# VHH binders against q9p7j3: the designs that were tried, part 174

Target 1, 174 residues: q9p7j3
Amino acid sequence: MILPLFPETQVHVFVYENVSNCAAIHEQLISQNPIYDYAFLDAATILYKKQVYSAIIRALEDRRDEQMKTKTIHSEVILSLSPKTEISSAFRQFSMTKKSKNIVVVKIDSKLTEEEEFERLDKLVEGNRVEFSDEELQKLIDFKVLKKNYKLDPSTLENPLASILSSIALRGYS
Key: E = the ipSAE of ESMFold2; O = the ipSAE of OpenDDE; V2 = 0.75 times the mean of E and O plus 0.25 times the DockQ between their complexes.

## First folded at step 14 (VHH)

Design cb1 (framework vhh_5c3l_4; at its last look DockQ between E and O 0.83; V2 from the best seeds 0.77)
Fold by OpenDDE, look of step 14:
Structure cb1 (fold): chain B 174 residues (1-174), chain A 120 residues (1-120)
Amino acid sequence: as target 1 above (174 residues)
Amino acid sequence: QVQLQESGGGLVQPGGSLRLSCAASGFTFDDHAMSWVRQAPGKGLEVVSDIAWSGGRTYYADSVKGRFTISRDNAKNTLYLQMNSLKPEDTAVYYCARHSKYGIPDRDLRGPGTQVTVSS
């Protein structure tokens, strides 16, 4: 996938359900295995494709402007999902955990096709790939977590997308 | 082995200042954003401040904004916290913590801490 504002940057997003080895993946991330240089998100925290894209765009903007807070573009994506600028909060709220069952995986700066990237990632993730769509994401979301992460109230739950995107876009401007 | 060691704590009167330092070793320091967290008696861990890997973007808890300044010297593998206008409620053990390079929660990796006591 190519984003219009970043035509030179190829992005791939994958969704996995029923992942059995999140704990193992987590350990590899802790050990800083470069093979695992992806953004591993807990699918329970993601409701919309646009939520993910918004975070990716913000991360890419930060990189463009040489304002990344984290060292890697992938960690910056995770940070960018948060309405807060606090790093620990963002990672805690949106990153895959050892207990995660469903995950969204983001790859930025890929030199591979989507299929080729999938083949590579498939060696790392033991789960079932599903379509990256709002429909599939809605099946995996934990609304309690979503409400907590973005401080959604009953009035915003009717259309949470606007609130989520605003939170991401206006992070640090409260 | 990854190591973090805080220093610079002590007893100070209200309105006083302290400068904390954190010496990092055993990892590439500028690959990681860093934070200061504190734990007051009877309270949980609180993030005080964090700083980008490059020393650029920073975050401050509302309770310390305008009084504390986080900085780092990547050439010296050292993190700093300048604390001005200290208040009794700032009394706590202060820890230096490393953030994950790949975006997983890793703030539990911290030093043994340094005691800061603000009292008249």
Scores: ipSAE 0.901, ipTM 0.943, lowest interface PAE 0.5, mean pLDDT 95
Fold by ESMFold2, look of step 14:
Structure cb1 (fold): chain B 174 residues (1-174), chain A 120 residues (1-120)
Amino acid sequence: as target 1 above (174 residues)
Amino acid sequence: QVQLQESGGGLVQPGGSLRLSCAASGFTFDDHAMSWVRQAPGKGLEVVSDIAWSGGRTYYADSVKGRFTISRDNAKNTLYLQMNSLKPEDTAVYYCARHSKYGIPDRDLRGPGTQVTVSS
């Protein structure tokens, strides 16, 4: 996929459910294996596609402007999901963990078709691919986690979804 | 072997200053954002500051903003924390921590810590 503001940048997003090897993937990422250079997100933290695309756009804007806090565009996507600028809370709140069951995987700057990237990723992830869609994401979200991550206030008159969008936008989304 | 070693702690009077250093080895230092975290007696870990891989962007907890300054020297593989206007509530063990290159939390990668005690 090509984002209008970043026409030279190919992006692929995959969703996997019932992943059995998150602990092994986690070990590879901690060991800094470059084969695993993707953004691995816990699907329990992702409600809709726009949440992910907003984070991708923010990371690409930061790269364009030489403002990245983290070294890789993929780790910057993880940071960009957070309403806070503090790195460790963003990674803790949104990254896949050893105990994750469902994940969203982002590849930026891909030189491969979606099908080719899937073939590569499928060798790394032991799980079932599902569509990247709001319908599938809604089945995988943990609303308790979402409310905590974005500090949603049930006493407000605002729609909880609108509050999430505002939190992402206020983090400097253009 | 990945290693982080903090130094520069000690006993200081309220209002005083200390400069902490963290020597890093066994990894590519400028591939990683870095942070200082502290643990006060009987409390959990608090991230007091972080700094981008390049040194260009920083974060400070509200409790230390305006008093502490994080910096890094990528040529020397060293992270610093300048602590000014110290208060008794700054008393803690201070740890240097490396953030994961690929964005997976690496809570176990930090040094043994250095004790800072602010007391009259």
Scores: ipSAE 0.606, ipTM 0.820, lowest interface PAE 1.4, mean pLDDT 88
ESMFold2 (binder alone), look of step 14: mean pLDDT 83; pTM 0.847

Design cb10 (framework vhh_5c3l_4; at its last look DockQ between E and O 0.91; V2 from the best seeds 0.79)
Fold by ESMFold2, look of step 14:
Structure cb10 (fold): chain B 174 residues (1-174), chain A 120 residues (1-120)
Amino acid sequence: as target 1 above (174 residues)
Amino acid sequence: QVQLQESGGGLVQPGGSLRLSCAASGFTFDDHAMSWVRQAPGKGLEVVSDIAWSGGRTYYADSVKGRFTISRDNAKNTLYLQMNSLKPEDTAVYYCARHSKYGYPDRDLRGPGTQVTVSS
């Protein structure tokens, strides 16, 4: 898709469930293999489409403003999901790990249609593609992880979206 | 082969200062965000500070904010940590750590670290 404030930037988001090769993908990411230049997120940490879009927008704004902390736009998306600016904690909390089983994958600056990008990605990921939708994400979330990552208390757990989006939008301002 | 070598530690009295250096080789230094990590006796690793690949943006743990300053010289492939107003709680082995181009921290610490001891 194309975000209104970033009209020259094509973005694709994919969701996979029951991924069997996260350890292999993780090794390729550690090895900096350019074929794997996507943001690989643990789906256990993602409840809403807007959560992902907000992190993408924040990363793109930081790139526009020459304020990226990490070298690639995809690594910056992972950092942008976190309420903190610390790189290690953001990756520990939100990135796909070798033990992950469901993932969200983001491609920014794609020169391909969604289906063309999927064809490439599907060669890398051994899992079942599902729709990028709040319905599918809700099946894959771990609410204990979500609560810890965003420091949600009982008063916000009924409707956590605004708290989560504020954490992403206001990161680094306090 | 990635190499990181920490130096500049030592024994200092409370309130004193030290400047740590980390010499990097075997990789393109300015492709990587960097961090300082410390391990106090009997404790796990704590990220003290990190710094953008460009040197422009930083993070500090609350325990060191206002006292420590991270910096880098990309022309010299060197990371620094200026530590002022040192406290006994800062006693630890300090390591520099690399984040991969894709943001992931290296799995293992690369250098021997440098011991900082703050005591009377």
Scores: ipSAE 0.635, ipTM 0.850, lowest interface PAE 1.5, mean pLDDT 90
Fold by OpenDDE, look of step 14:
Structure cb10 (fold): chain B 174 residues (1-174), chain A 120 residues (1-120)
Amino acid sequence: as target 1 above (174 residues)
Amino acid sequence: QVQLQESGGGLVQPGGSLRLSCAASGFTFDDHAMSWVRQAPGKGLEVVSDIAWSGGRTYYADSVKGRFTISRDNAKNTLYLQMNSLKPEDTAVYYCARHSKYGYPDRDLRGPGTQVTVSS
């Protein structure tokens, strides 16, 4: 996938359900294994494709502006999902955990096709790939978690997209 | 071996100032965002502030905004926390903590801490 604002940056997003080895993946991430250089998100925290895209764009903007808080673009994506600027909070709220079952995986700056990237990632993730769509994400979301992460109120629960995107876009300005 | 060592704590009166330092060794310092966390008596760990790997973007807890300033000198492998207008509720052990290169919290990777006591 090519983002209009960043035509030179190739982005791939994958969704996995029923992942059995999240704990193992998490250990590799902690160990900073470079082959796991992806943004691993807990699918329970993701409701919309645009939510993911917004975070990616924000991260890429930060990189462009030399304002990344974290060292890697993928960690910056995770940070960018959060309405807060605190690193630990962002990761706690949005990153894959050892207990995660469903995940969204983001690859930025890929030199591979989507298919090739999938083949590579499939060696790392033990789960079932599903379509990256709002429909599939809605099946995996935990609304309690979503509400907590973005402080959604009853008035925004019917259509939380605007609130989520605003939170991402305006993080650090509250 | 990764090492963090905090210093600069002490006893100070309310309204006073302290500057904490954290000396880092055993890793590439500028690959890591850093944070200051504190633990007050009977309370859990609280993130006070964090700072980007480059020393640019920062975060502050609401309780310390406007009073504390986090900074770093990557050439010296040192993290700083300037604490002004100190309050009794700032009394705690302050720890320097490293984030992983990939941003994951390494809360367990902190120094032994330095005691800050604010009392009249």
Scores: ipSAE 0.871, ipTM 0.925, lowest interface PAE 0.5, mean pLDDT 94
ESMFold2 (binder alone), look of step 14: mean pLDDT 86; pTM 0.881

Design cb11 (framework vhh_5c3l_4; at its last look DockQ between E and O 0.83; V2 from the best seeds 0.74)
Fold by OpenDDE, look of step 14:
Structure cb11 (fold): chain B 174 residues (1-174), chain A 120 residues (1-120)
Amino acid sequence: as target 1 above (174 residues)
Amino acid sequence: QVQLQESGGGLVQPGGSLRLSCAASGFTFDDHAMSWVRQAPGKGLEVVSDIAWSGGRTYYADSVKGRFTISRDNAKNTLYLQMNSLKPEDTAVYYCARHSKYGFPDQDLRGPGTQVTVSS
């Protein structure tokens, strides 16, 4: 897909459930295998498509403004999900772990079609692809984790989208 | 071989200042965001501050905001932590830590640490 604010940047987002090899993927990420040049997110921490899009946009803005904290756009996506600017905290909160079962995978600067990218990614991820939608994400979310990550209170839990997006947008300003 | 070596620690009175340095070698320094972490007696590791690979964006723990400044000189492969208005609760071993190029923490690859003691 193409984001209106960044028409020259192709982005793909995939959701996998029942992934059996997250531990193996994690090892490849730690070892900095370039084949795994994606943002691997724990689906338990993602509730909305707009949450992911907001993080992607924030990361792309940081890149545009030459304000990236790390050298890779994908790590910036992970960082952008967090209300904090701390690297370690962001990864602990939002990145796929060895114990993850469901994941959201983001590819930025793709040179491939969505289908072609899926074919590549499908060789890396052992799980079932599901639709990238609020409905599917809602099935995978851990609300305890969500509340913790964004410090949501009972009043904001009724409609947490605004709070989440605000947290992402105002990251580093609170 | 990745090497990190902290220096600049010592004993200082409350309200005093210290400047820590971390000499890095064995990797491309400006490919990595860096952090300072500390461990006080009887406490776990705490991230004090981190800094972007370029030296731009920074993070500070609430406990040190306004008092500590993280910086880096990529030409010298050196990370710094200017610590002003030091408090007894800042007493800890301070470690320099590297993050992966892709942002993953490598805190277990930190230096041996330097002792900072704030006491009257």
Scores: ipSAE 0.845, ipTM 0.913, lowest interface PAE 0.6, mean pLDDT 95
Fold by ESMFold2, look of step 14:
Structure cb11 (fold): chain B 174 residues (1-174), chain A 120 residues (1-120)
Amino acid sequence: as target 1 above (174 residues)
Amino acid sequence: QVQLQESGGGLVQPGGSLRLSCAASGFTFDDHAMSWVRQAPGKGLEVVSDIAWSGGRTYYADSVKGRFTISRDNAKNTLYLQMNSLKPEDTAVYYCARHSKYGFPDQDLRGPGTQVTVSS
């Protein structure tokens, strides 16, 4: 798909459940294997499609403005999900780990259709693709993790989207 | 062949200053965000600061904000930490650490560290 604010940039987002090989994928990411140049997110940290889109938009804005903290656009998406600007904590909180079971995968600057990109990604991920939708994300979220990552209290949990999006939009003040 | 080497630690009185350096070799330095982490005696690792691959954006832990300044010189492949207004609580081994090109902290790629001791 193409975000209206960045019409020349094709983005694909995939969701996988019951992934059996996150440890192997994680080792490829640590080894900087270019075949794995996607943002691999732990789905336990993602409740809304808009959460992911907001992080993508923020990363693309930082790239446009030459303000990226990390070297790749995909690593910048992971950083952009965090209300904090510290790289290590952002990756600990939002990145897929060896222990992850469900993942959200983002590809930015794709030159392929969604199904062509899926065919490549499906060779790397041993799991079941599900729809990228708020309905499916709500089945995979860990609300305890979400609350901790965004410092949500009981009063904000009735409409956490606004609090989460504000945290993403206002990050960078450290 | 990849190497990080810290220097500049030492013994200093409270309120004093030190400047740490980290010389990097064996890799493309400006492909990587960098951090300073510290380990006080008997404690775990604490990230005190990080800096973008370009040097443009930084992070500081609340305990050091306003007192420490991270910087890098990509032409010299060197990371720096200017530490002012030092407190006894800053006593630790200080390590520089590399983040991978994909942003992950490289737990296994940091220097041997430099000791900073702040005591009266």
Scores: ipSAE 0.583, ipTM 0.830, lowest interface PAE 1.9, mean pLDDT 89
ESMFold2 (binder alone), look of step 14: mean pLDDT 85; pTM 0.868

Design cb12 (framework vhh_5c3l_4; at its last look DockQ between E and O 0.71; V2 from the best seeds 0.00; counts 0 for: pae E 2.2 > 2)
Fold by OpenDDE, look of step 14:
Structure cb12 (fold): chain B 174 residues (1-174), chain A 120 residues (1-120)
Amino acid sequence: as target 1 above (174 residues)
Amino acid sequence: QVQLQESGGGLVQPGGSLRLSCAASGFTFDDHAMSWVRQAPGKGLEVVSDIAWSGGRTYYADSVKGRFTISRDNAKNTLYLQMNSLKPEDTAVYYCARHSKYGFPDRDYRGPGTQVTVSS
């Protein structure tokens, strides 16, 4: 996938359900294994494709502007999902955990096709790939977690997309 | 071996100032975002502030905004926390903590801490 504002940067997003080895993946991330250089997100925290895209764009903008807070673009994506600028909070809220069952995986700067990247990633993730769509994400979301992460109230729950995107976009401006 | 060592704590009166330092060794310092966390008596760990790997972007807890300043000198492998207008509620053990290169909090990579006591 090519983002219009970043035509030179190839992005791939994958969704896995019923992942059995999140704990193992987490350990590899903690140990900073370079072959796991992806953004592993807990699908329970993701409701919209645009939420993910917004975070990716924000991270890429930060990189472009030399303002990344974290060292890697993938960690910056995780940070960019959060309405807060605190690193620990962002990871606690949005990153895959050892207890996760469904995940969204983001790869930035891939030199591979989507299919090739999938083949590579499929060796790391033991789960079932599903379509990256709002429909599939809606099946995996935990609304309680979503409400907590973005401080959504009943008035915004009917259409939380605008609130979520605003939170991402306005991060650091409060 | 990853090592972090805090210094600069002590006893100070309300309204006073302290500057904490954290000496880092055993890893590439500028690959890691850093944070200051504190633990007050009877309370859990609280993130006070964090700073980008490059020393650019920063975060501050609401309780310390406008009073504390986090900074780093990557050439010296040192993290700093300038604490001004100190309050009794700032009394705590302050820890320097490393984030992993991939951003995860490395809870296992903290220094032994330095005691800050604010009292009249």
Scores: ipSAE 0.891, ipTM 0.940, lowest interface PAE 0.5, mean pLDDT 94
Fold by ESMFold2, look of step 14:
Structure cb12 (fold): chain B 174 residues (1-174), chain A 120 residues (1-120)
Amino acid sequence: as target 1 above (174 residues)
Amino acid sequence: QVQLQESGGGLVQPGGSLRLSCAASGFTFDDHAMSWVRQAPGKGLEVVSDIAWSGGRTYYADSVKGRFTISRDNAKNTLYLQMNSLKPEDTAVYYCARHSKYGFPDRDYRGPGTQVTVSS
């Protein structure tokens, strides 16, 4: 898909449930295998499509402004999900781990159609692809984790979207 | 073989200054954001500061803002921490740490550390 402010940047987002090989994917990331250059997010931390798109937009803005902290746009997406700019906390809280069960996978600067990118990614991930939608994300979220990661106040209403998006948009400003 | 080696620690009086260095080898240094992390006696690890791969953006813990300055020289594969206005509370082992290129949390490479002791 194409974001209006970044018309030359093709982005694809995939969601997988019941992933059996997160440990193997993690080994490839440790080895810095460029075939695995995606943002692998733990789906337990993602409730809304807009959460992911806001992190992508923030990462792209930081790239445009030469303000990226991390080397790849994909690692910058992971950082951008965090309300704080501190790198290790962001990676620990949002990135896929060896123990993750469900993942959200982001590809930025793709030269492939969505289905071509999916065909490549499907060779790497052993799991069931589901739609990238609020409905599917809500089945995979861990609300305890979400509340912790964004420090959601118990007084926050059942739809904490505005608080989450504000945290992403204002990261590093305060 | 990733290697990180800290130096520049020592004993200093309150209000004094130290400059820590970290020599990096065995990997492409400017592919990685870097951090200084410390461990005070009897306490866990605290991230003191981090710095972007390019040196452009930084983070500082509230306890050190305005007193410490992180920097890097990518041509020399070296990370630095200038520590001014040192307090007894800054006494710790200071570690140089590398962040993953692709954003995974599993392995934080760090050196053996350098002791900083602030005492009168």
Scores: ipSAE 0.506, ipTM 0.806, lowest interface PAE 2.2, mean pLDDT 89
ESMFold2 (binder alone), look of step 14: mean pLDDT 86; pTM 0.874

Design cb13 (framework vhh_5c3l_4; at its last look DockQ between E and O 0.89; V2 from the best seeds 0.80)
Fold by ESMFold2, look of step 14:
Structure cb13 (fold): chain B 174 residues (1-174), chain A 120 residues (1-120)
Amino acid sequence: as target 1 above (174 residues)
Amino acid sequence: QVQLQESGGGLVQPGGSLRLSCAASGFTFDDHAMSWVRQAPGKGLEVVSDIAWSGGRTYYADSVKGRFTISRDNAKNTLYLQMNSLKPEDTAVYYCAKHSKWGIPDRDLRGPGTQVTVSS
């Protein structure tokens, strides 16, 4: 997909459930293998498509404005999901781990169609691809994790999307 | 092999200053955001500050805002922490830590630490 504010930037998002090889993917990311140049997110932290797109937009805005805190756009997406700019917490809270079971995978600056990118990614991830949709994400979320990550309390639970998006949009303003 | 070596700790009176250094080798230093993390006696790890790969953006824990300044010299592969107006509660082992370029946390990416003791 191409975001209207960033017409030269093609983005693909994939969701996998029941992934059996997160430990192997993690080793490749630690080794900085360029074949694995994606953002790998733990799906337990993602409830909405808009949550992911808002983080992508924020990361792209920071790149445009030369304000990226992390070196790669994919790591900046991970940081941008967090309500705070503190890097250690953001990576710990939102990144895939060796023990993750379900993941969301983001590719920014793709030169490939969605089908072509999927063919490459499917060689790397041993799991079941599902649709990137609010319906599928809601099956994979851990609400305890979501509440902790975004400090959701009873007063914000009636409209968690608005609270989450506000946290992403207002990050770093104080 | 990734190597991080802290230095510059010591004993200092309350209200005093210290500057910590962290020499980095074995990786491309300016590909990575960096942080200072501390561990007070008998306590867990606390992130004190972090800094963008470029040196431009920073984070500070509330307990140190206005007193500590993180910086980096990418030409010398060195991270710094200027600590002013030191308090006894700043007493800790201070570690520098490297963040993953690709956003995957690895808890073992820090140096052996340098002791800072703030006491009368």
Scores: ipSAE 0.647, ipTM 0.859, lowest interface PAE 1.5, mean pLDDT 90
Fold by OpenDDE, look of step 14:
Structure cb13 (fold): chain B 174 residues (1-174), chain A 120 residues (1-120)
Amino acid sequence: as target 1 above (174 residues)
Amino acid sequence: QVQLQESGGGLVQPGGSLRLSCAASGFTFDDHAMSWVRQAPGKGLEVVSDIAWSGGRTYYADSVKGRFTISRDNAKNTLYLQMNSLKPEDTAVYYCAKHSKWGIPDRDLRGPGTQVTVSS
């Protein structure tokens, strides 16, 4: 996938359900294994494709402007999902954990096709790939977590997308 | 092995200042965003401030905004916290913490801490 504002940057997003080896993946990330150079998100925290895209765009903008808070573009994506600028909070709220069952995986700066990237990632993730769509994400979301992460109230739950995107876009501008 | 060692704490009167330092070793310092967290008696850990890997973007808790300044010297593998206009409620053990390069929660990886006591 190519984003219009970043035509030189290829992005791939994958969704996995029923992942059995999140703990193992987590350990590899801790050890900074370079073959795991992805953003691993807990799918329970993701409701919309646009939520993910918004975070990716924000991260890419930060990189463009040389304003990344984290060292890697993938960690910056995770940070960019948060309405807050606090790093620990963002990672805690949106990153895959050892206990995660469903995950969204983001690859930025890919040199491979989507299929090729999938083949590579499939060797790392033991789960079932599903379509990256709002429909599939809605099946995996934990609304309690979502409400907590973005401080959604009953009025904003009618249109949570607008609230989420605003939170991401206006992070640090409160 | 990752090592973090805080220093610079002590006893100070309200309105006083302290400068904390954190010496880091055992990892590539400028690959990691860093934070200061504190724990007051009877309270949980609180993030005081964090700073980008490059020393650029920063975060401050509302309780310390305008009074504390986080900075880092990547050439010296050192993190700093300048604390001005100290208040009794700032009394706590202050810890230096390393954030994950890959976006995994890692704030529990911290040094032994340095005691800051603000009292008249």
Scores: ipSAE 0.901, ipTM 0.942, lowest interface PAE 0.5, mean pLDDT 95
ESMFold2 (binder alone), look of step 14: mean pLDDT 84; pTM 0.863

